# VHH binders against Transforming growth factor-beta receptor-associated protein 1 homolog (tgfbrap1): the designs that were tried, part 11

Target 1, 275 residues: Transforming growth factor-beta receptor-associated protein 1 homolog (tgfbrap1), of Danio rerio (Zebrafish) (Brachydanio rerio) (a4ig72r23to297)
Amino acid sequence: RINIECIECCGQHLYLGTNDCFIHHFLLEEHTTAKGKLAFNAQKLLHKYLGLKKPVVELKAASALERLIVLCDSAITVVDMVTLEPVPTGGAKLKGVTAFCINENPVTGDAFCVEMAVVLARRRAVQICTVHEDRVQMLKEVTTPEQPCALSLDGYNICLALSTQYMILNYSTGASQDLFPYDCEERKPIVKRIGREEFLLAAPGGLGMFANAEGISQRAPVSWSENVIAAAVCFPYVVALDEGFVTVHSMLDQQLKQTLSFRDGQLLQDFEGKV
Key: E = the ipSAE of ESMFold2; O = the ipSAE of OpenDDE; V2 = 0.75 times the mean of E and O plus 0.25 times the DockQ between their complexes.

## First folded at step 4 (VHH)

Design c12 (from c03 with Y102E F103G E104S; framework vhh_3k1k_2; at its last look DockQ between E and O 0.04; V2 from the best seeds 0.00; counts 0 for: pae E 15.9 > 2, placed apart)
Fold by ESMFold2, look of step 9:
Structure c12 (fold): chain B 275 residues (1-275), chain A 121 residues (1-121)
Amino acid sequence: as target 1 above (275 residues)
Amino acid sequence: QVQLVESGGALVQPGGSLRLSCAASGFTFDDYAMRWYRQAPGKEREWVAGISWSGGSTSYEDSVKGRFTISRDDARNTVYLQMNSLKPEDTAVYYCAADLSEGSWPSYDYWGQGTQVTVSS
C-alpha cells in the first residue's frame, strides 16, 4: 500500500509526507553516471512521527526562515526545517484548512511573518493571511468561482485548481485568466510556483505544463505519467510523486534524470533489471 | 471503555531479551498509531518507539536503535516491543500509548498501566 501523500523540496533537501503522519527527510545529491547521464542518490537524514492519526496533506518550505509548514488534521503548524521539531513558541494555528500555499514573492513588508493563502472548508474563497510567531492576521478574503482544490501564489497572482479547470486570478486587480480544463475526478490537480509569475500545472496525458498570467507558457512541458499525484519545484528540478516513486526532471531539457522508490523509509535508486 | 494493558515485563540479566505486549480494547485499533514510552526511577517519561497505524513506518529513540523492534498485530489488537541486548540503563516501567484525541499535536489521551523491566545481575 502506497502511503506517501505529499512532497516538497528546498535546495538539496526533499521532504515526503505520509498518510501515516510521518515526515521523511532526505538529502539529494547529484552525480554523473558511468554513461555520462545526470542522476541523483538520496541520503536519509531523519523521519519524524507527528503524533496524530491523520495524513500529512501538504508540506511547504519557507526556506528563508528555515521552517517547514505542515497541513495536517485540517490545521497549519510549523516545524524546524532541519530537525522537524515543533517550533518552540507553538507557532500560529489555522484550523479548518483544506489547502494552502506560501507567497515566496510577498506583498507585505513585515520581515517577521510568513505570507500565506489558505482555502477553508466549505468556502468559495481564498484567505490571504500573514502568520506571525504569536498570531494569524487576515489580510483579505478573495471570492472564487468554486472552493479551490489546490492553489499556488506569486505576488498578487493566485493560480487556482477548480473542479474542471485551472485559472489565474490577480487579487489586486480582480483580473482573471482561464487556463485549461482537467477533470478532478480523473486526476489530482497540481499547482506549483516555479518563479515570478510562472506556475507548473498537472495536465491531461501525464504532462506538467507551465503557465503565467497571460496563458500557457512556451516552455516545453514535463513528461510525467498518468499517475502523478504531487510535485515540488527546486529550480532547475521538478520532483514528482508517482504512487511510491519519486521522479526528478530537469526544467532545462525536460528530461527524466532519476527515479527513486520509497521503501521502509528509504529512497532507493532504480535497479530495474538488477539481479 | 478504552483499555491498554502491557505485559511481559520481567527481571533479566544484561544481554538478555524480552518481548513486551500491549493489548488494546475499546477503540478501532487499526485506525491509530501506537507508541512505547519508558520511565526510569527519578526520571521523566521518555519516548522509545513508534509505529504508524498501517505498520508501514517505525521510528526509535537513538539509544535503542538496532536493539528494539516495534511491531503490531491488528488481528489481535496488540502492539509489541521486542527488546534485545538489554542493558541496565533500560531498566524502567514501559508504557504503551494511543492518541485518540482530535486535532492537537502532539497529544496522547490514553496510556497503559505499565510493565516493569529490570536489567541487573
Scores: ipSAE 0.000, ipTM 0.165, lowest interface PAE 15.9, mean pLDDT 80
Fold by ESMFold2-Fast, scan of step 4:
Structure c12 (fold): chain B 275 residues (1-275), chain A 121 residues (1-121)
Amino acid sequence: as target 1 above (275 residues)
Amino acid sequence: QVQLVESGGALVQPGGSLRLSCAASGFTFDDYAMRWYRQAPGKEREWVAGISWSGGSTSYEDSVKGRFTISRDDARNTVYLQMNSLKPEDTAVYYCAADLSEGSWPSYDYWGQGTQVTVSS
């Protein structure tokens, strides 16, 4: 009855959060097959119980600090990304959080400061803050049309998943760009920064669509399942969760490259191709 | 400007009594819940007792229930912990904290410097 709830990638490191409050840490090893194609093996490094009987909702790597940021039971916890042991936040209580993301194109320019955006329960706003080794400092509050369901940051641009549509909001200029409609009751929204002033969004019809501050990108969409519930960007790849499977798609040709199944705490080649 | 100052810690014999005080300044004391915590060597800080902003509700950790009593004096901006029937396992540094959970993010507990209680057998 263990379900994967969220996924995060940092370099070769893959992290999975589960409904029973574990983080599973894997090393992705790239191999060239006999036919000259790339394939990945996932080597289990560690798993850690976080002490609560609640789902791990979201994971984000804060690589500049060598930390992993965890959302569980409406609270953010910061852990060491190698040991997964909790790290103090200077006594800050990071409660009442429904969604968050890290700005991988930070505005502050401080190499050892991580910019984070947080959505609080029952607030029609995004809180922008900086995460330091020993504290969290608020920068500003950005008003939104409704409480966002999911978000991603690129510099001053916030890509928001609202209840019926995606949009991009520039919090420096106040400019906004509507993207496309979806229904949050039919599936969990997904928004990810892809590392090039562009976002990847889960769209109806099993599509991962690309967008930027000017609107929908000309890049061809990723074809994935209607059942994708989470994704992480490992450039040039997107790793996604699809009903107990981890899929790897290339963002260069939008093709499915590999499928792994989560079984007994391990990531294995698909169930029919097990060796 | 927010400051909590604990006092009253001492060396006491098992079965003895002690009253700790926490003087608060720099915030509207009578609008906030107050709590006592303790930390023994090698352990994390443990919650001991809590009192609501109005004083109408109190709560205690099971091991101190019936022995410790939390109270407040809003005219003096002070919270108290009356400790009776002290045991060696009550030996710890005792901290008071203001519960500022409503209205800010991130929220912080304001902590005092602590006061050492030693129960010797």
Scores: ipSAE 0.177, ipTM 0.570, lowest interface PAE 2.8, mean pLDDT 85
Fold by OpenDDE, look of step 9:
Structure c12 (fold): chain B 275 residues (1-275), chain A 121 residues (1-121)
Amino acid sequence: as target 1 above (275 residues)
Amino acid sequence: QVQLVESGGALVQPGGSLRLSCAASGFTFDDYAMRWYRQAPGKEREWVAGISWSGGSTSYEDSVKGRFTISRDDARNTVYLQMNSLKPEDTAVYYCAADLSEGSWPSYDYWGQGTQVTVSS
């Protein structure tokens, strides 16, 4: 059975990673139904086998470079967004990777590179890299108390899920702030950037908690399912996914605004103000 | 057996220069990226610089940018760290690392014994 493992959207382009090591590229066409409902048509453009016989775990678009960053078989590969062919990385082979994220608020003014944070297997560290058209360069390595299992990056601030603790780490100064504990055995951590220097985290007790770069909650937590497996942000709303439902919560008043039946959902992703 | 042997560490005055060397053996040197780390007393080991297998890509920690230069001589199976404008805060044991995962960035599996660099007036 072919399963979708990850989703990435860039403009009208939809990319799907599957368990059988394929990337599928679709072009999305938006239209309005007769009832005034927004709908999408998807035209398949290309599917590409990556040749690793492993699930494509994560896809991220580096749109400025027209590249797709692919995590598969504990390795990062950079591919062209159109041809899905691997592109040169300047001799850099990114192996042993367990997680990565793109900096949507990069500190560099270089429009021709993408900043990325990388977690390596069996290492208590995060590496900051830049992805260029023809190379990947490491900029910084910062030590962490434990091997991170999830991360998000904003500017110099990395929000990390460790084994039992969330934290924020400034990779420029090395300064860190512990946030709150969580039980990774109980649930998968959620670390989501929601804006400049602000993150959403899955906290115990079915709470979506917010933290800024200083580790302060400027927003009251939203109450969502204790079984939340994924979250997305469309300001001012937080969207949560559990096994049976998609719920929409307001970050402004913390109210549940909508509940949608969605059985057996596994993935939820932000898509330019949509989910 | 994989071996990395650092040398060149010394006592120097602030503003001075030093060149570290790391001689590699036991693997195909030119297929792998090399990296320098340092560990100051009471501090954790930190990354300083890296060079790709081809030598075409180099990276530096912010605090050493413009002062340190990493290079390699594949014919001699040696990686170097040229350190200029040294500061007291550069005092540390410097370690060489090699990634034997097909020259991948940035996984490094093997370490040398280290060489002591002391910057003091």
Scores: ipSAE 0.032, ipTM 0.274, lowest interface PAE 5.3, mean pLDDT 90
ESMFold2 (binder alone), look of step 9: mean pLDDT 80; pTM 0.807

Design c13 (framework vhh_vobarilizumab_d1)
Fold by ESMFold2-Fast, scan of step 4:
Structure c13 (fold): chain B 275 residues (1-275), chain A 120 residues (1-120)
Amino acid sequence: as target 1 above (275 residues)
Amino acid sequence: EVQLVESGGGLVQPGGSLRLSCAASGFTFDDYAMAWYRQAPGKGRELVAGISSGGSTSYADSVKGRFTISRDNAKNTLYLQMNSLRPEDTAVYYCAADLSYFEWPSYDYWGQGTLVTVSS
């Protein structure tokens, strides 16, 4: 059976990675139903097999470069975000990777350089690097208390999912802020950057909690399921994956706007939403 | 020392064919991805075709169906077969290798280039 493992959103474009090594690409179009409710239609544009019988673990859009960055079989590869074909370099890839993220608030200020944070297997550290058109440059190795399970980056602030808690670490100042506890064996950690100086994290009790670098937010939590395994941010919406369902919540009022079911490679509206 | 040496460029009429070669030395050729780039007069450098260490290929939309990239690991040589050439294909063609320390897709090593001119 095909299971969705990861999700990424870029503008109206939704990408799903599966356990059988496919990427499914959908276009989300917003409309108002006859009953005055907001709804989204998901049009399938493409699906692509990446050549391995391994799960696609993580997807990240680098929209300025029109690229999707793919983590599969402990290796990062880059594909075109429209065609899903490998970039013209073919098969060059970063190996031994267990987690990664892109800095959408880059420190270097170069608009055509991608800042990336990478976690390597059996390393209690985060590698900060810049990806250019023609090279990769190591910027810094940031020591962590244990190998991170997941991470997100905003400027100098790294939000880390560790085995028993989340934390934020500023790698310029060395300041750290412990966040709330969780158990990585009971719940898959989720950390996402939602904007400047703000993160969204999966918390126990079926909550998506917001935090800044000091661990504080006045934004109320999103109420989702205990079974959420992945999320993507498409401001003002958060899109979450829950047991074959894709839910859309507004981050402005924290209300559930729509549920889509994944079936036979398609995203379909719930039967109750059908007219 | 890493060296990439292109050859096979020249003058050809529209609709004609050329085969470019790139002789590589100074690294374990079959472990790395290779690519062809080009730079036309008055334009920036653009990627034409790439080939992985495992033989997977990819092409720019403008050349798909007309150009074929291939490699001969026994000879440490990269090839570009160019068919149905158009005046718009006029450019200096560069061989590139991704020898980055992290094996991320990055092309740090370039040849001197070979000129391809398509005109009547």
Scores: ipSAE 0.000, ipTM 0.111, lowest interface PAE 17.1, mean pLDDT 80

Design c14 (from c03 with R35G W53S S107E; framework vhh_3k1k_2)
Fold by ESMFold2-Fast, scan of step 4:
Structure c14 (fold): chain B 275 residues (1-275), chain A 121 residues (1-121)
Amino acid sequence: as target 1 above (275 residues)
Amino acid sequence: QVQLVESGGALVQPGGSLRLSCAASGFTFDDYAMGWYRQAPGKEREWVAGISSSGGSTSYEDSVKGRFTISRDDARNTVYLQMNSLKPEDTAVYYCAADLSYFEWPEYDYWGQGTQVTVSS
């Protein structure tokens, strides 16, 4: 009934977007159990209905501005990260959007704007722009072989999920690096920036693989669910979604640290059977 | 580097004519709708004219209909605004804008620096 569609992590703050158009905001607190194991408690801070009766497809935190960027019903809206109330934009609305990401290693060194990459419906290109309170300013259009299904951006490097493969494109040099094939009809593509020049990608066989501009990284992959539909990076952890669960893996040792179940707007430790 | 560079602004007498040009670079010009906006001193920026990506459809603000004509030359990556029968109330800085997404009016993805048009005797 209620399904989680997307996830975003910013420090200790976890945001979940649902198919019924809610954002659920949690605070993740790390504890050591009496048995010496790490456990995360998810304290619910807020939930907000966005009024659109459409899935929340993607969430991105722009923490320097205390903004959360929301993709829902092919439109980007900007909300306050704490209250989840819409930020006045003077009537500016970015519509016809199928995918987006923010550049956490921006080419433009302006800390008072958000550098963002946007994929528009029926366009074989990525638009790179800066978002200000009163305007959207284009920096660069980057032509792609097909309309990307998902993307992540690190400086000049764009990691693209295309219909049958992942690739990295440097739009300053024009260099490209093919990664590995996948089938977007079988599995939802996932691509996330984990740091400078490094990305995490969902691969066939239930693997989260690490990549850079030179290809697949020597770093050991994360072993996760074969049906992972979304992920967020909260270094040193990656948080991933499948059909009913949120998993927390360390990117340092690639070990599963915790599984949480989402039920009735809460995140609870995974219990099999009845307790 | 994405740029829109307006030119052609000048001082003209009432009833005169002027053609503005906007040279676009850094994006695939043929795929985008283009528009002109203007901002008079102490006033909000207002939309003036728009042209579809194919050039097959144009639209105008009511006060300029029949006097202004928007056109595009995709071979030169340029959009034009032909202004005839100019009036003092047409005095403004004129801005070129590219609609790089499906925006609700009046917003566009990219703005140029503007070109000053003054209509005065």
Scores: ipSAE 0.000, ipTM 0.179, lowest interface PAE 15.1, mean pLDDT 79

Design e11 (from e08 with R31D T56R K101D; framework vhh_nb_b201; at its last look DockQ between E and O 0.01; V2 from the best seeds 0.00; counts 0 for: pae E 19.7 > 2, placed apart)
Fold by ESMFold2, look of step 5:
Structure e11 (fold): chain B 275 residues (1-275), chain A 122 residues (1-122)
Amino acid sequence: as target 1 above (275 residues)
Amino acid sequence: QVQLQESGGGLVQAGGSLRLSCAASGFTFSDYTMGWYRQAPGKEREFVATISSGGRTYYADSVKGRFTISRDNAKNTVYLQMNSLKPEDTAVYYCATWEVDTYSSGYEYDYWGQGTQVTVSS
């Protein structure tokens, strides 16, 4: 069977990555029905087989470059955002990648590059790089106490999921803050940027905890389940994927707003966001 | 071609100090994490310390508080200051760096120096 492994939405573009190594590209179009209500339809634009017979693990749009960044077969590749054709890239080649994230609060002043952080297998470090129109450029390596299992980035702050704890590391100052323990072998970590200087972390007991560089936030935790698998942020909402269902919580009051049942465990993100 | 050359080893009495140096060439030194490892006779190679391109340091528990790693990017050199030396610190010390943009299932993309002997006498 063909399963959706990841999803990315940027403007009207919708991208789906599958376990059989395809990217499917849709255009989401808003229209008004005969009764005056807003509705959406998805127009299939194209799909592309990446040629690896491996799951497409993650997709992130780099809209400033009109590029889509793809993690598949432990490698980062870049494709054209519209045609999905591979983009020839110079500079550093990224292979052996186990995780990556985009800095949505970049520290560079260059509007025509995207800041990215990657984790390489068997390295106790995070690689900070920039993605340009025609190349990937390595900027620096940030040493970590352990190889991170997951990460998220805001400005100079890297929120790391290590094997037995979460921590936040500022790679400009070298300051660090240990947060709380968990066991990466018992459960997959969840680390998501919520907004400026704030992160959402999976904690034992089915909790989603908020943290910043000064420690655990005073905001009340989100109450998920002990079986939470993944989460996505569609401000002001947090969507959590669990075995057999999806929950929607508001980050404003940490209350459950919706439970959706489903058969497959695929993560779905909201295709119609509010700004 | 990456080249790493250690120096500064020697014989030191217990409680003494040494400073090791590693001169690097063949790569953009300021962009790379540098590390020190050691290997005593009959033992496996052991991690000692690393320093990132930005100066962040990490140490093995056995040397914390006694050893300090530093770098001088203008001289393409990494240092290991070793204080309060013990006979257990006796080993060949290796300088190392890694090829950061490739995946490896082994150490074939790691670069190592020839090593410098440190011997700590009672």
Scores: ipSAE 0.000, ipTM 0.108, lowest interface PAE 19.7, mean pLDDT 76
Fold by ESMFold2-Fast, scan of step 4:
Structure e11 (fold): chain B 275 residues (1-275), chain A 122 residues (1-122)
Amino acid sequence: as target 1 above (275 residues)
Amino acid sequence: QVQLQESGGGLVQAGGSLRLSCAASGFTFSDYTMGWYRQAPGKEREFVATISSGGRTYYADSVKGRFTISRDNAKNTVYLQMNSLKPEDTAVYYCATWEVDTYSSGYEYDYWGQGTQVTVSS
């Protein structure tokens, strides 16, 4: 059947990447219930087949450019955020890519210069590059202790998921902060930027932990399933994927607000947890 | 040498309009993103609006729907049309552009104009 591999959220737009090489685009609509509580409905806008029999492993929205950056078959492609059609990039696709992220707290003041961090296969380094309307430009290489499994970027701070631990590295100063251990073979790592100087990390025990350059935050953790495989931040919410379910948690009170099931290309209210 | 020169600032009453201009020289203007920032007394410089080489625009939430950024590549000029001005818009307005130097530290270099004062009376 169809498995969801990755999630991206941009405003009220939710994007799901699947194992059969589709991107599904939904609009999240919030309603106030008769009891004064918020509820979310997902309206399907479209879905797009990317032409490969390979999973879509990561999606990132570059909102100022109105583009979605896609990692599939170890290659990065750029598509239009609304139509999901490929955008001419003026160059070849980035290949041999195992992970990437964009800087949502960029060093540059140019809003149309998207700072991107890329992990290449067999490299103990992060490549810092920029995505422009017509090109991708490699700027510098930041050495890491091992090939990162996942990463997130906040200004000069790179939060890295390594094979046995998370860490934060400031590539301007060279300062580093070890975080907590985990096992990448037992749990898929998740690292997301949630705000200035703060990251959300998947931790053992079904927890989403908050961290900054000083270490683990005193902010109360998000309680997830231990089977969470992907997450996207749409402040003030975090959207997580677990075994065909999409959960919406508030980062303000860390409470579960909504659960949706993915079936036959639709996101539906979760009826399994009603009793 | 990149040079940016702002003009069009002045005193205006709340609800009024002003049009700022930024004349650019010393680079291939049509290839560069252009932006407007502002700085009120005692505050850090904040983003206002930006326009890409291809004409895409992006605005700060505080000015969205009131301000319009545009460019004229034949005149090497970027504009900021400011409508429905509020006292909170009082600031020195700066024109900016950015250069990525692949041979240096790998970071952007910012170029700024001298600024033009906008004062909105209550």
Scores: ipSAE 0.227, ipTM 0.652, lowest interface PAE 4.2, mean pLDDT 83
Fold by OpenDDE, look of step 5:
Structure e11 (fold): chain B 275 residues (1-275), chain A 122 residues (1-122)
Amino acid sequence: as target 1 above (275 residues)
Amino acid sequence: QVQLQESGGGLVQAGGSLRLSCAASGFTFSDYTMGWYRQAPGKEREFVATISSGGRTYYADSVKGRFTISRDNAKNTVYLQMNSLKPEDTAVYYCATWEVDTYSSGYEYDYWGQGTQVTVSS
């Protein structure tokens, strides 16, 4: 069975990573129904086998560079967004990678590079890298108290899911703030950037908690399923996915606004304000 | 049952133009994305252009501004207009489609034509 492992959307371009080591590229075509409703068709453009016989775990678009950053077989590869062909990384081999994230609030003013944070296996550290047209460059490595399992990056602030707790780390100053404990064996962590210096986290007890760069919750938590596996944000709403449902919560009043039956959902992601 | 047949290739001088055609049969042409690839001697097959069922087009950087992909659904034909040809465009050009999703080939498309030779002289 072919499963979608990850999704990425950039404009009208949809990319899917599958368990059989393929990237699928679709064009989303917008049309209006006879009733005046907005509808979308997905037209398949191409798919490419990455040659590793491993699931494509994560895809992120570096649109300014017309590149996709691909995590597959614990390695990061950069490919062209159109041809899906690998592009040079300047000899840097990013192996042993377990997670990465893109900085959507970069600290550099260079429009021709993308900043990312990388977690390496068996290392209590996070690496900050820049992706260019023809190379990947390491900028900094920062030590963490535990092996990170998930992360998000905003400016200098890294929000981390460690083995036993969430934390925020400023990789410029080295300052860190513990947030709250969680059991990584009990459920998958959720670390999501929802805006500038603000993160959404899956907390114990079925709570979606918010944290800013200082580790402070400026918003009250939303109450969602204890079995939440994914979350997306479309301001002012938080969308949560569990095994049977999609729920929509307001970040303003923390009320459940909508419940949708959705069986066997695996992925939920927001793209440019759309879910 | 799916058949793709390319035509229109040949010898042309640098700066010249060619128009390739691909006649398709064995599937509902209008419902599927069509594409062109090329393979130069000693090189791997590379993406050139694609056109969706809805008419959206995408091009490799190397051919942007010079090549145009189009389709005629009434004729079950996809075209590649190649202008300002360069010696580096010399290759066998292949037509491709997505009639059936398969995951064994490793290529971007499931079905291929036999190809047509394009040679650009300096």
Scores: ipSAE 0.000, ipTM 0.257, lowest interface PAE 11.2, mean pLDDT 89
ESMFold2 (binder alone), look of step 5: mean pLDDT 80; pTM 0.806

Design e12 (framework vhh_nb_b201)
Fold by ESMFold2-Fast, scan of step 4:
Structure e12 (fold): chain B 275 residues (1-275), chain A 120 residues (1-120)
Amino acid sequence: as target 1 above (275 residues)
Amino acid sequence: QVQLQESGGGLVQAGGSLRLSCAASGFTFSDYYMGWYRQAPGKEREFVATISSGGRTYYADSVKGRFTISRDNAKNTVYLQMNSLKPEDTAVYYCAADEYTGYWESYDYWGQGTQVTVSS
């Protein structure tokens, strides 16, 4: 069966990565329901097979470069955001990667490179690097207590999903802030940057929790399924993936706005919400 | 351990055809992207065609409609059928293999190349 493994949102564009190595590209169109509430239709634009019999593990949009960054079979590949065709890298390779993220608040001043954090297999560290067309430049290796399962980056602050807890580490100062515990054997960890100095984390009890670099938030949690496996931020919305359903939640009032069903490569509008 | 051996190159007249073969050994062929690249004297290496482990094919615009890439997993061989050859197709053609991706410089293994010369 085709299972959705990861999700990414960039503006109105939604990307789904599947276990059979496809990317499905949809346009989300907002409309007002008969009850005066906002809802989304998902228009399928295309889908693309990436050539491997391996799951697409993670997707991240680098919108300023019109690129989509793909993690598949422990390797980073760059594709065109519109055509989904692989972009020649001119010799830049990232292999042996188990997790990655892009710094959307980059420390470097170079607008023509991607500032990225990667986790390499069998290493208790995060590699901070810049990815150029023809090279990868390593900036810093940041030691971690264990190999991170997932991560997100905001400037110097790395939010890490470890096996039993989340934490934020500032790699400029070395300061760290432990966050709430979870169990990676019971639930898939999720860490997403939602804006400057703010992260969204999957917590026990079917909650998406917000945290700043100090581990504090004035924003109430998002109530979602305990089985959520992936999320993407499309401010002011967060889109979550649960058992073949894509759910749209507001980050402003934390309410479920829409549920879409993934069937036979299509996203079908089911209803306004499951209340 | 990994070996890629090209064959089938030679001299051909413009408008003619050639079929290149690449025999692979030392890895699980069916799991790999296989590709063809070319390099003319004094020029950079240029992408020609690639075929994924699942059989998806991708071509450079300059060869699309004239060249066909295919594979035979039972024989551990990738092929490039070149039709309607032009003098500008003159180059050394390289076979390449990569587990992760199908584009130039993303390939891990390269053959030694086979010369294709197209006379006017």
Scores: ipSAE 0.000, ipTM 0.132, lowest interface PAE 16.9, mean pLDDT 80

